# VHH binders against q9p7j3, part 45

Target 1, 174 residues: q9p7j3
Amino acid sequence: MILPLFPETQVHVFVYENVSNCAAIHEQLISQNPIYDYAFLDAATILYKKQVYSAIIRALEDRRDEQMKTKTIHSEVILSLSPKTEISSAFRQFSMTKKSKNIVVVKIDSKLTEEEEFERLDKLVEGNRVEFSDEELQKLIDFKVLKKNYKLDPSTLENPLASILSSIALRGYS
Below, E stands for the ipSAE of ESMFold2; O stands for the ipSAE of OpenDDE; V2 stands for 0.75 times the mean of E and O plus 0.25 times the DockQ between their complexes.

## First folded at step 4 (VHH)

Design h64 (framework vhh_8emy_2; at its last look DockQ between E and O 0.07; V2 from the best seeds 0.00; counts 0 for: pae E 13.8 > 2, placed apart)
Fold by ESMFold2-Fast, scan of step 4:
Structure h64 (fold): chain B 174 residues (1-174), chain A 119 residues (1-119)
Amino acid sequence: as target 1 above (174 residues)
Amino acid sequence: QVQLQESGGGLVQPGSSLRLSCAASGFTFSNYWMHWVRQAPGKGPEWVSSIYTSGGSTNYATSVKGRFSISRDNPSKTLYLQMNSLRPEDSAVYYCAKEWSLRGDTDHRGQGTQVTVSS
């Protein structure tokens, strides 16, 4: 996908359900294996496509402005999902864990073609790929986790999309 | 203790309508998202619809969008699912849930109500 504000940047987003090897993937991420240079998110934390795109746009803005707080654009996407700028908390709340079952995977600035990324990632993840759509995401979300991560009050739950997008866009200003 | 009690299912012909109800107790109903989930024989649970705390925002699975309508009445602690233009593939046991997760770690479903659509 090409973003209007970053037309030169290639973005791929994959959703996998019933992933059986999350512990193995997590181990590779901790060891900083370069073949796993993706943003691996716990699908329990993602409600809308716009939530992911907003985090990607914020991360790309931070990179453009030379104010990234993490080592890679993919880790910056994970940080950008958080309403706070505390890196450890963002990773604990949004990154996939050894116990995750469903994941969202983001690739930015691929050195491979889209077809090569599809083939490569399908070999790394032992699960069923599903469509990146609001409908599929809403099957995988954990609303208790979402509420806790974004500090949603009963009043904001009437329109969680607006609150989530505002939290991502205004991270660091309030 | 959280309790959810579904009702309103039945045997109907294709094209018919049904209205499902879920009576909730044991928690502050107005503070929680509520969900409808269904399970057909031999299949896993399928999320159908969600409604936010005040009823001001709703979401639907693509398979039911435009045909089903979720609503809630916070004073009576009741969740509803209006099902129109029913199809054979809608046949399932319908459950209401306080928290939904495909991981199965937060499933506060009630006993369910059977919906059968056949000719």
Scores: ipSAE 0.000, ipTM 0.152, lowest interface PAE 16.8, mean pLDDT 81
Fold by ESMFold2, look of step 5:
Structure h64 (fold): chain B 174 residues (1-174), chain A 119 residues (1-119)
Amino acid sequence: as target 1 above (174 residues)
Amino acid sequence: QVQLQESGGGLVQPGSSLRLSCAASGFTFSNYWMHWVRQAPGKGPEWVSSIYTSGGSTNYATSVKGRFSISRDNPSKTLYLQMNSLRPEDSAVYYCAKEWSLRGDTDHRGQGTQVTVSS
């Protein structure tokens, strides 16, 4: 995947449904195991591909500008999904937890093709890979969680994309 | 209390093989990813390899991939590292770990076993 502003940065995004080992993965993330150097997101919080792309772009902009708030680019993606600057809140709202069932996994600065990265990731995640698409994401979203995370008005819940993307792009500037 | 005891290190020539063992106790071994890390004098810990709870998934640092093989025996609560084609740069104290920090700190590791590869 090519991001226009970051042409030398290879990024891969994977979606898994019916994941049975989120608790084991969570323990590895807490332990900071370098094999798990990915952003593991709860798919219940992700409705659009553009939501993920915008968070990736924001994290890469903050890295470029030496403004990162977290220790890794992957943790910065998790923060970048949040409309707020508080790190622990962002992780509570967007990160995979022990109770998650479906996940979105982001790898930034990959040295591998998408298929090669998938082969590694598939050894870590016990679940079924599905396409990273708005169609698949809409099957996994929890709209109650989405509304809470982005404070969406009832009238915008039908098509909240612009509000969500603005929240990601403008965090910390308003 | 978590206890880890490494063994099997030694002084060997380049190109030699060694097999390291780690005896684990004080936790449910089969529920955890297990790791090998190494530390040369004056350097921070370097991750070497990890293995999933069932043994079905393994990962290696690029510097050892193809030469080292991690395995586990859950009934005996033992972790292994088969080290082939050893090089002088593999010289280090090798630790097994239940948890591994990206900052290089490990909360639960043994005392380590010395591997020295002398040309």
Scores: ipSAE 0.006, ipTM 0.151, lowest interface PAE 13.8, mean pLDDT 83
Fold by OpenDDE, look of step 5:
Parts: C-alpha cells; sequence; structure tokens
Structure h64 (fold): chain B 174 residues (1-174), chain A 119 residues (1-119)
C-alpha cells in the first residue's frame, strides 16, 4: 500500500489472530533479530485502521523532519500510537507482549508486494491472518485497554476515533 | 552451516553486461528469500534485488530496475544477477544474502564479488 503523502514509501499492515508464538517473537525482538524488522502491535490496543495509519504517518513525518525519537521507523510507529512522549510507556501500551494473542504487524519501506511480504511474515507468525479492517479490529479490541491508553471517558467512548487521532496528532503539544 | 559464495564480478566498461552467481549451501535454499545487496566504498549497504521461489516474484531497487534481473535455480541452489547496461555508479562489492533487513543487516551473506564499471 502507498500512502498519498508518502508515495515513495510502501507500507503493509497485517492482522493475526490466535497467535501461539508471541512469546517467541518477543524474544526475537528483544535480541534485535533483523529478520523481525516489523512493528508488532498488540491488537487489543488497536480499534481503527485510521489509528494505525495515523501512527504510521506521524512516524514517517518524524523521519522526514529528522525528529525521530526512537532508533527505528518501526519503533517510531509504536511511539506514535501513544499520546505520551515516553518511549517506554508507548511500548508498554501498544507493543506486542509475550501474552498477546492477536497482533497487528506493520512493515515500513517494504520492497515486496503485500502478498510476498505476507509469505515472508507468515514464516514468523504462528496464527491466522485476518483482514485489516475496522470490522476485524473491532473483534480484537480490549476496550478497557483502549480507554486506559487514550484516557477515554463516557462522552468520547461513543465515537472514540476523533479522540484517538487527536491524541496521536497532538502528542508532545501543550 | 550456511554458506554463500558469490562469483562473476570483474572490471567492465559502461554499457556492458555482467552475470553474477551465488552458490548456496547448508540450508533449504528454496524456502528462503534471497537477496542481492551491494556496498560501494564509503557507502552503506544498498539493497539491489530480491526473489522468492514462489511464482518467480522479483523486486528491484529503483536504481537498477529495468537493467538488472534476478533469478534462481533451486535444484542447484544458485542465485543469479544479470546486470545489463552497467554504469559507473553500479561499482561495488556485491553480496548475496539471506533475510535482508532495512537496517542493513543480513542473516547470512557471502564474501562478495567486486564489480567495477569504468571507462
Amino acid sequence: as target 1 above (174 residues)
Amino acid sequence: QVQLQESGGGLVQPGSSLRLSCAASGFTFSNYWMHWVRQAPGKGPEWVSSIYTSGGSTNYATSVKGRFSISRDNPSKTLYLQMNSLRPEDSAVYYCAKEWSLRGDTDHRGQGTQVTVSS
């Protein structure tokens, strides 16, 4: 997929449910295995496609402007999901953990087609691929986690998209 | 153990063609993405091309697209890079690699083969 604002950057997003080897993937990430050059997100924290895209765009903008706060574009995506500026908090809030069951995987600067990238990624993830859609994400979300991460209240829970996007966009602004 | 050995490099004139080969062993060759990367003096590693066994799907860097062609022969566990219309800026050490990353890291790569394009 090509983002309109970044036509030279190919992005792929995949959703996996019932992943059995998150712990193993997590260990590889800790060891910084280059084969695992993705952003692995806990699907329990993701409600909308636009949430993911907004984070990707924010990360790409940061990179463009040479304002990245993290070491890699994929880690910057994770940071960009958070309304907080603390990297550790962002990772704790949104990154896949050993206990995760469902994940969203983001690839930035892919040199492969979506299907080719999937075939490669599928060797790493033991789970079922589902469509990257709001419908599927809605099935995987933990609203308690969502509320906590974005400090949503009853007034914003009816339509949390605006609040989420604002939090992402305005991170670091006061 | 995984082994990769590149060959076919040399000194050629601009506009010439060259075909690189990579002999692989020590792993199930057909099950892995294979890549060509290059590194010029004073520059970091640059991705050139990738191929996977299924369907002959190939990808190329913009800088080499239309000029280079990657292919593989799984029975012989050999990776190829046909380089046509070579330019001076193509001069580099060329490596075949297993599992290329955007960080410039590879799971495995060979010793490389020198390609020099000069008048």
Scores: ipSAE 0.006, ipTM 0.226, lowest interface PAE 11.6, mean pLDDT 90
ESMFold2 (binder alone), look of step 5: mean pLDDT 81; pTM 0.823

Design h65 (framework vhh_8emy_2)
Fold by ESMFold2-Fast, scan of step 4:
Structure h65 (fold): chain B 174 residues (1-174), chain A 119 residues (1-119)
Amino acid sequence: as target 1 above (174 residues)
Amino acid sequence: QVQLQESGGGLVQPGSSLRLSCAASGFTFSNYWMHWVRQAPGKGPEWVSSIYTSGGSTNYATSVKGRFSISRDNPSKTLYLQMNSLRPEDSAVYYCAKEWSLKGDTDHRGQGTQVTVSS
């Protein structure tokens, strides 16, 4: 994937449904196993491809400007999904948990092709791969979670894209 | 439907400035990153610059960095490219584009505006 603002940065995004080993993955993330250096998101929190891309762009901007608040670019993506700059809150809101069933996985600066990353991730994730598309994401979203994370009112919830993207882009500045 | 209309091109001398505009309609302009892409005679399309939805972040091709400035006005649904210190190698048809993909393709682009910098 080519990002408009960072055309030289390699980005891969994967979506898995019906994942049975989230508890095992979560333990590896807590132990900071380098094999699991990805952003593992709960798909219940992601409605649009643009939401993920916006967070990635914000994280890359923060890295470019030497303003990252977290240890890795992948943790910065998770932080960047949040409308606030509070790290623990962002992780609680957007990261996968032991109870997650569907996940979105982001890899930045991969030295591998998309196919090679698929082979690697398929060994780590016990679930069904689906297309990274708005259609597939909309099957996995939890609107109650989305509303809470972005503080959406009923009128905004019917067309939340602009509000979500603005929240990500203006995180900490508004 | 989606419409993008570029304007502001012309014939100028090296060292001159031009400001390009792109009027957008048929979609929610404020929800999309916008880009400028150019195509020089006998060459493939070259990405020039991008701007994030709010206008808070911009990026530029190395060849134009420091000389060009991208901006947007979401209320009027207009994208701009301010081009300074123009060089003969900047001669191209300039297009605004709504989306950029892995292939270098765009979902939609306009008809373009011709920029010619006389040698």
Scores: ipSAE 0.000, ipTM 0.125, lowest interface PAE 17.0, mean pLDDT 81

Design h66 (framework vhh_8emy_2)
Fold by ESMFold2-Fast, scan of step 4:
Structure h66 (fold): chain B 174 residues (1-174), chain A 119 residues (1-119)
Amino acid sequence: as target 1 above (174 residues)
Amino acid sequence: QVQLQESGGGLVQPGSSLRLSCAASGFTFSNYWMHWVRQAPGKGPEWVSSIYTSGGSTNYATSVKGRFSISRDNPSKTLYLQMNSLRPEDSAVYYCAKEWSLHGDTDHRGQGTQVTVSS
């Protein structure tokens, strides 16, 4: 995808269901293995494509403005999904865990094509790739997790998009 | 081997100031973002502040913004946190960190420095 404010930035987003090796991936992420330099998100926390893109845009804005709070652009994407400016809290809320079954994987600044990244990720992730679409994400979301992460009340939960996007855009500022 | 040694904590009253230091060795200090994180009893680690490699850019958690100032001295390989207008809710063990993993883990394995703000 081409982001209007960052047209030179290459962004790839992949969705995998029924992943069997999350524990192995998690171990690589803790050790910060550079081969795994991606944002690995638990799909239970992602409801919309716009939610992911808003976090990516916020992370890229923070990088542009020299205001990143984390070590990598990919960890900044994870932090940017959180309504709070608390790194450990954001990772607990949005990162994949050893027990995750479905994941969303974000790659920024890849010099590879989408097809080449897919071939690379297919070697790291033991699962089935599905389309990055609102329809597929809505099959993988856990609404109880979403409600807790964004502090949604019953009325907001019926149409949470605006609230989620506002939380991402205003993270720590309201 | 990466080594980080925090100091400067103590017991103070609300409204007081403290300056924390972190002495780094075993890596090229000037090539890394550095972070302060804290952990209160019964809570998970909370990010407090970060500083860019040159010291030209700093970031703060909302709860400490305007009260805390992070700085670094690359020649002496030391990271600082100036804490002003301390509040009881600032009580925690404070750690400096070179690495912050995607899971909120830090590269620091030491004990940190204890800050207790008590009336």
Scores: ipSAE 0.006, ipTM 0.156, lowest interface PAE 10.2, mean pLDDT 82

Design h67 (framework vhh_8emy_2; at its last look DockQ between E and O 0.01; V2 from the best seeds 0.00; counts 0 for: pae E 17.4 > 2, placed apart)
Fold by ESMFold2-Fast, scan of step 4:
Structure h67 (fold): chain B 174 residues (1-174), chain A 119 residues (1-119)
Amino acid sequence: as target 1 above (174 residues)
Amino acid sequence: QVQLQESGGGLVQPGSSLRLSCAASGFTFSNYWMHWVRQAPGKGPEWVSSIYTSGGSTNYATSVKGRFSISRDNPSKTLYLQMNSLRPEDSAVYYCAREWSLKGDTDVRGQGTQVTVSS
């Protein structure tokens, strides 16, 4: 996928359910294996496609403006999902863990086609690939996690999209 | 135009060290992850080590951890593999690769340099 605001930036987003090897993937991420240079997110934290795209756009804006706070664009996507500016907090809130079962994987600046990224990623992830859609994401979300991560009250939890997008866009303010 | 050229292999005794080099040309070297892959006679390719674009992140196959060190010099467009405490089972043709998948696919691979560890 190409974003209108960043037409030269190739973006791929993949969703996997029932992943059995999250512990092995997590070990590779801690060891900083460059083969695993993706943003690996816990699907329990993602409710909408727009949530992921907003974080990607924010990360790309920070890179364009030379204001990235992390070493890689993929780390910046993870940070950009968080309403807080603290890197360690953002990773605890949104990153895949050894106990994750469903994951969202983001690749930015891919030098491979989408088909080639699928081929590579299917070798790394032992799970069932599903469509990146609001319908599929809403089957995987944990509303208790979402409420905690975005500080949602009961009135906003019924329709949280605007609140989530505002939190991502206005990260570091207030 | 895109080229990778490995060098530095040879015949050495067990316990010896070798430094492999890979000279890159025809592309923006600093924009690519780089990998070392080896292939022993009659076996498939085995991933050895990888290095991120800046050189800040590296990883190694379990069989070589603590003995091998990957590095890169982006200004000179050169990738290196320092191999210490060499063992007979390290004997293989060593390839420099611009992209690697776990399936064994590469987008650009050099012609290789032979490493033989034998007394």
Scores: ipSAE 0.000, ipTM 0.118, lowest interface PAE 17.4, mean pLDDT 81
Fold by ESMFold2, look of step 5:
Structure h67 (fold): chain B 174 residues (1-174), chain A 119 residues (1-119)
Amino acid sequence: as target 1 above (174 residues)
Amino acid sequence: QVQLQESGGGLVQPGSSLRLSCAASGFTFSNYWMHWVRQAPGKGPEWVSSIYTSGGSTNYATSVKGRFSISRDNPSKTLYLQMNSLRPEDSAVYYCAREWSLKGDTDVRGQGTQVTVSS
């Protein structure tokens, strides 16, 4: 898909449940294997499509403005999900781990259609693809993790989306 | 056998400098982001600094920014932390870590080196 502010940048987002090989994928990411050049997120941390899109937009804005803090656009998406600027905390909180069961996978700067990218990704991920939708994400979220990651308090529990999106958009501003 | 060994800590006065080092073995050092983490008595671990695989990008906790400098030498498999203008609140055991907060089949930090900044 194409984001209005970034018309030359094709982005795909996939969701997998019941992934059995996160440990193997993690080893490939550590080794910087270019075949695995995606952002692999733990789905337990993602409740909304807009959460992911806001992180993608923030990462693309930071790349455009030469403000990126990480080496790749995909690692920048992981950082951009965090309300804090610390890289290690962002990866600890949002990145897929060896123990993850469900994942959200983001590809930025794709030259492939969604189905072509899926066929490539399906060779790498041993799990079941589900729709990238708020309905499916809600089934995979861990609300305790979400509350901790974004410091949601009782006053924000009624409408957590606005608080989450604000945290992503305002990270790093004084 | 993955091993990380920190050194360079000590007892110093406020305003002093120390340089910590971390010797790595048993893994391809250049393939990993490296981190410094510290733990003071009665507190949980606190992230201090991170450095990318190439050494070209660094990040710091707000409490140490401008005073600490992280670096690495990939040929010698060594990570460094230059700590300037040390304060009593910097007192902690300092660890180098390969994977902060991610636990896998490999160790993520060494035994640590004690830094004590005493008035």
Scores: ipSAE 0.005, ipTM 0.118, lowest interface PAE 17.4, mean pLDDT 82
Fold by OpenDDE, look of step 5:
Structure h67 (fold): chain B 174 residues (1-174), chain A 119 residues (1-119)
Amino acid sequence: as target 1 above (174 residues)
Amino acid sequence: QVQLQESGGGLVQPGSSLRLSCAASGFTFSNYWMHWVRQAPGKGPEWVSSIYTSGGSTNYATSVKGRFSISRDNPSKTLYLQMNSLRPEDSAVYYCAREWSLKGDTDVRGQGTQVTVSS
């Protein structure tokens, strides 16, 4: 996938449901295994495609502007999902955990086609690939978690996209 | 040894065409998406075009879109850039690269080939 603002950067996003080996993946991430060079997100925290894209774009912009706060572009994506500036908070809020069942996986600077990348990733993830769409994401979301992460109230829950995108875009601004 | 070698550059008139080639060796060419970048005197490196591993997907900078065409031949490990409707502002040293970042960093690139568009 190509982002219009970053045509030189190839990005792939995958969604997996019923993942049985999140704990194993998590251990590899902790050990910083380079084979696991992805952003692994808990799908329970993701409601919209635009949410993911916004975070990716924010991370890429930060990289472009030499303003990344984290060590890697993938970790910056995780941070960019959060309205908070604290890295630890962002990871707690959005990153895949050992207990996760459904995940969103982001690859930035891919050298492979989407299908080639999928074949590689499919060796790492024990789950079912589903379409990266708002419809599928809505089936996986935990609204309690979403509300907590973005401090949504009844007035914003009717259309939370604007609030989510604003939180991502305006992180660090007051 | 990983190597890239560009060729095909030269002096041409505006509106003319030129085809660049890049010969790759020392790595599995088909496993990498490849890039063309260029650098004009006094300017930083500029991304021009990219092609993915299968050769089916391509991307272009806005400045060259519709005029340039990137392609690859994996069996011969060769990258190509067909440049049509050349303009003076296209004048630069053109490099093929295995890696490209927004900061202008490349993992592997060749010595480059000079393209000069002038009346």
Scores: ipSAE 0.000, ipTM 0.231, lowest interface PAE 13.8, mean pLDDT 91
ESMFold2 (binder alone), look of step 5: mean pLDDT 81; pTM 0.821

Design h68 (framework vhh_8emy_2)
Fold by ESMFold2-Fast, scan of step 4:
Structure h68 (fold): chain B 174 residues (1-174), chain A 119 residues (1-119)
Amino acid sequence: as target 1 above (174 residues)
Amino acid sequence: QVQLQESGGGLVQPGSSLRLSCAASGFTFSNYWMHWVRQAPGKGPEWVSSIYTSGGSTNYATSVKGRFSISRDNPSKTLYLQMNSLRPEDSAVYYCAREFSLYGDTDHRGQGTQVTVSS
């Protein structure tokens, strides 16, 4: 919600499980329909709230410093989840697809209240809204996908938070 | 009407250089980020490079970083991609884009220019 370095920036994160219309949403994202101006993530790739917030902070820092690699702050969030600086790979790894079942949706700089955004998204997404919490995210994660995306060893899968956050923070350097 | 016209592609040997150009019209070029995107046969589109409105900030895909340079000339409404040390895996149709959907396709992309790197 409130980020210490960006206190004027409104941030809302929504989680939906058992989404049945991902193919329709994906088509709207391809056509760049402005009604769908959100970051649509595959929940299979997200394990922690801090993972999402780290990507948001990185995207906001890139916008502040005039070094965004993508057109919108929402696409920059998706890119910022990747340990690589390669946009096409980041979208293949983290964005929702027409075959996604559970999604995480991020909205930045909303002109609407959080309640109004909930009402708007509930009309676009045919699924069950759940709490944005580590507990709920852990029910939706695919550990095989997480391991592949962050190049994690089996031993680090027991406590991967530090590795994930480090990968997000170091993206684009060295 | 938004129009983008790419040029400069061709057939070259590995290790060669090419300079691609994109002539823009129908919009205020200096107000937009510009991008180069490529697509190889049988593959999805791959983002290559982006440049900020003033030309002061540039970004590159890891696969081309250090070999390619993006630049722009706002007075002439032209975007450039200088490609050095070309590799066979750089073979693709290269597109200039103002509107690029990272989810799979674009609606304001030029017709592209073919780059083929082979011996």
Scores: ipSAE 0.085, ipTM 0.492, lowest interface PAE 3.9, mean pLDDT 84

Design h69 (framework vhh_8emy_2)
Fold by ESMFold2-Fast, scan of step 4:
Structure h69 (fold): chain B 174 residues (1-174), chain A 119 residues (1-119)
Amino acid sequence: as target 1 above (174 residues)
Amino acid sequence: QVQLQESGGGLVQPGSSLRLSCAASGFTFSNYWMHWVRQAPGKGPEWVSSIYTSGGSTNYATSVKGRFSISRDNPSKTLYLQMNSLRPEDSAVYYCAKEWSIYGDTDHRGQGTQVTVSS
């Protein structure tokens, strides 16, 4: 995908359900294997496409402004999902774990086309690829996790979009 | 290769202060975020604080914000944690870490320094 505010930045987002090899992927991430240079998110934490887009835009703004707090743009996407600027907390809240079953994968500055990234990721991820859509994400979300990560009360939990987006946009300024 | 040596822990009373140090070698210290992580017996590791490469940006866990202060001295390759108003729940082994994240649980934490807060 191409973002209006960053038209020369290539962005791809993929969703996988019923992933059986999250422990193996996690091991590759901790070893910093360059083949796995993506943001691997736990789908239990993602309710909307706009949530992911907002985090990507925030990360790209931080890169543009030379204000990145992490070493890679992909790590910055993970941090940008959090309403706080606590790096380890953000990663524990949003990043894929060995126990994850459904994941969202973000690639920024790809040298490959979307089709080529699909082919590459399908070899790394042992799961079923589904459409990156609000409908599919809403099948994978864990509302208890969402509530804790964004500190939502019962009234906000019924329609959390605006609260989530403002939390991402105002990360570090609240 | 990467070497991290923590020091400065001890047994102190509630309300006391301690300053922890971490001496780093084997990598370009000034190029990396540095972190303090702690682990109490029977519990998983808890992130405490992080500091940007230049020292210009710092982050703290909610439980220690306002009481702890992280700093670094790039010329001497040393990381510090100033701990004030210590509480019994701060008792843990404190570790210095290079690039802490969920991807960094192999980030070459040092041997650790024990902090015990009791009367």
Scores: ipSAE 0.012, ipTM 0.176, lowest interface PAE 8.5, mean pLDDT 83

Design h7 (framework vhh_8emy_2)
Fold by ESMFold2-Fast, scan of step 4:
Structure h7 (fold): chain B 174 residues (1-174), chain A 118 residues (1-118)
Amino acid sequence: as target 1 above (174 residues)
Amino acid sequence: QVQLQESGGGLVQPGSSLRLSCAASGFTFSNYWMHWVRQAPGKGPEWVSSIYTSGGKTNYATSVKGRFSISRDNPSKTLYLQMNSLRPEDSAVYYCARDFYLPSEDVRGQGTQVTVSS
């Protein structure tokens, strides 16, 4: 995918449901195995495609401006989903855990095509890949988790997209 | 066995300087970039500063930019935070942390208390 503000940056986003090996993936992430250099998100936290893209754009802006707070662009995507500028809180809120069942995986700056990344990632993730679409994400979201992460009240639930995007864009200053 | 040990905090007057240290063990320190995070009573953790693996690139929170300097010494496996022109608002427990791939848990030390008061 091509982002208007970052036309040279290649972005791929994959969604997996019913993943059985999250504990094994988590172990590889802790060991910093370079094969697993992706942003692994818990799908329970993601409601819209625009939510993920907003976090990607924010991370790319921070990288462009030499203001990344984490080691990798993929870690920066995870941080950028949070309405707070706190790394530990962001990872607790949005990263996959050993107990996750559905995940969203982001790859930035791949030298591989989307199909090649798909083939590679399918060897790492033991689950069913589904379309990255608002419809599929809405089947996997946990609204209790979403409300807690973005501090949504009943009035903002009527327009959660605008509130979520504002939280991502306005949480801090690049 | 990842271990991080902060030191150097204390009680100082506004306008004073302090240098915090973080001694790391149980991992290859030079392969990780490092962070300073602080937490004031009744508030959540606030990111303060980050430094890349080689030490060449650094980032700072807007509230401390120009006053704090982060640095590292990879041979001695030590992270530093030089804090100048301290303000009452800087009072907090300061923690060092390595980069995260632990979504349910922070990897950070026990912290060192900084109190800026007259």
Scores: ipSAE 0.000, ipTM 0.180, lowest interface PAE 13.4, mean pLDDT 82

Design h70 (framework vhh_8emy_2)
Fold by ESMFold2-Fast, scan of step 4:
Structure h70 (fold): chain B 174 residues (1-174), chain A 119 residues (1-119)
Amino acid sequence: as target 1 above (174 residues)
Amino acid sequence: QVQLQESGGGLVQPGSSLRLSCAASGFTFSNYWMHWVRQAPGKGPEWVSSIYTSGGSTNYATSVKGRFSISRDNPSKTLYLQMNSLRPEDSAVYYCAKEWSFYGDTDHRGQGTQVTVSS
């Protein structure tokens, strides 16, 4: 995907369902194996493509402005999904765990094409690749998790997109 | 090799203050984010605080925000944690870490310094 404000930045987003090796992947993420330098998200937390893109754009803006609060652009994406500026909380809310079943994987600044990244990830992730689309994401979301992460009331939960995007775009304002 | 040497722990009463220090060697200290992590008996490691390479950006766990302050002195290759208004639940072994994975446990911890808050 080409982002209008960051046309030089290469961005790939992948969705996998029914992943059987999340515990093994999680161990690699804990050991900071550079082969796994991606943002690994739990698909239970992602409802819309725009949610992921908004977090990517915010992370890229923070990198451009030298205001990153985390070590890598991929960890900054995870932080940017959270309405709070606390990194540990953001990872607890949005990142993949050893118990995850469906995951969203983000790669920024890849030297590889999308197809080459798919070939690499398909060897690391034991699951079924599905299209990165609102339709597929809506099959994997957990609305209880979404409501808790963004503090949605019942009236916003029926059409939460604007509230989610607003939460991501807060930029350090309470 | 990477060496991290924590100090400053002890036995204190609730409401007291302690300042922890971490002396770093074996790597270019000024090039790395640094972290404080703690582990209480029977629990897994809990991230406490992080500081950017220059000291210009800091982050804190919600449980310690407003009470703890992380700082660094790059010329002396030392990381600090100022702990104020200590509570019994702050009792843990405190570790200095060069690398911290927010997905879970870090692989690069020092030997640790014991903090016990009891009365």
Scores: ipSAE 0.304, ipTM 0.652, lowest interface PAE 2.1, mean pLDDT 87

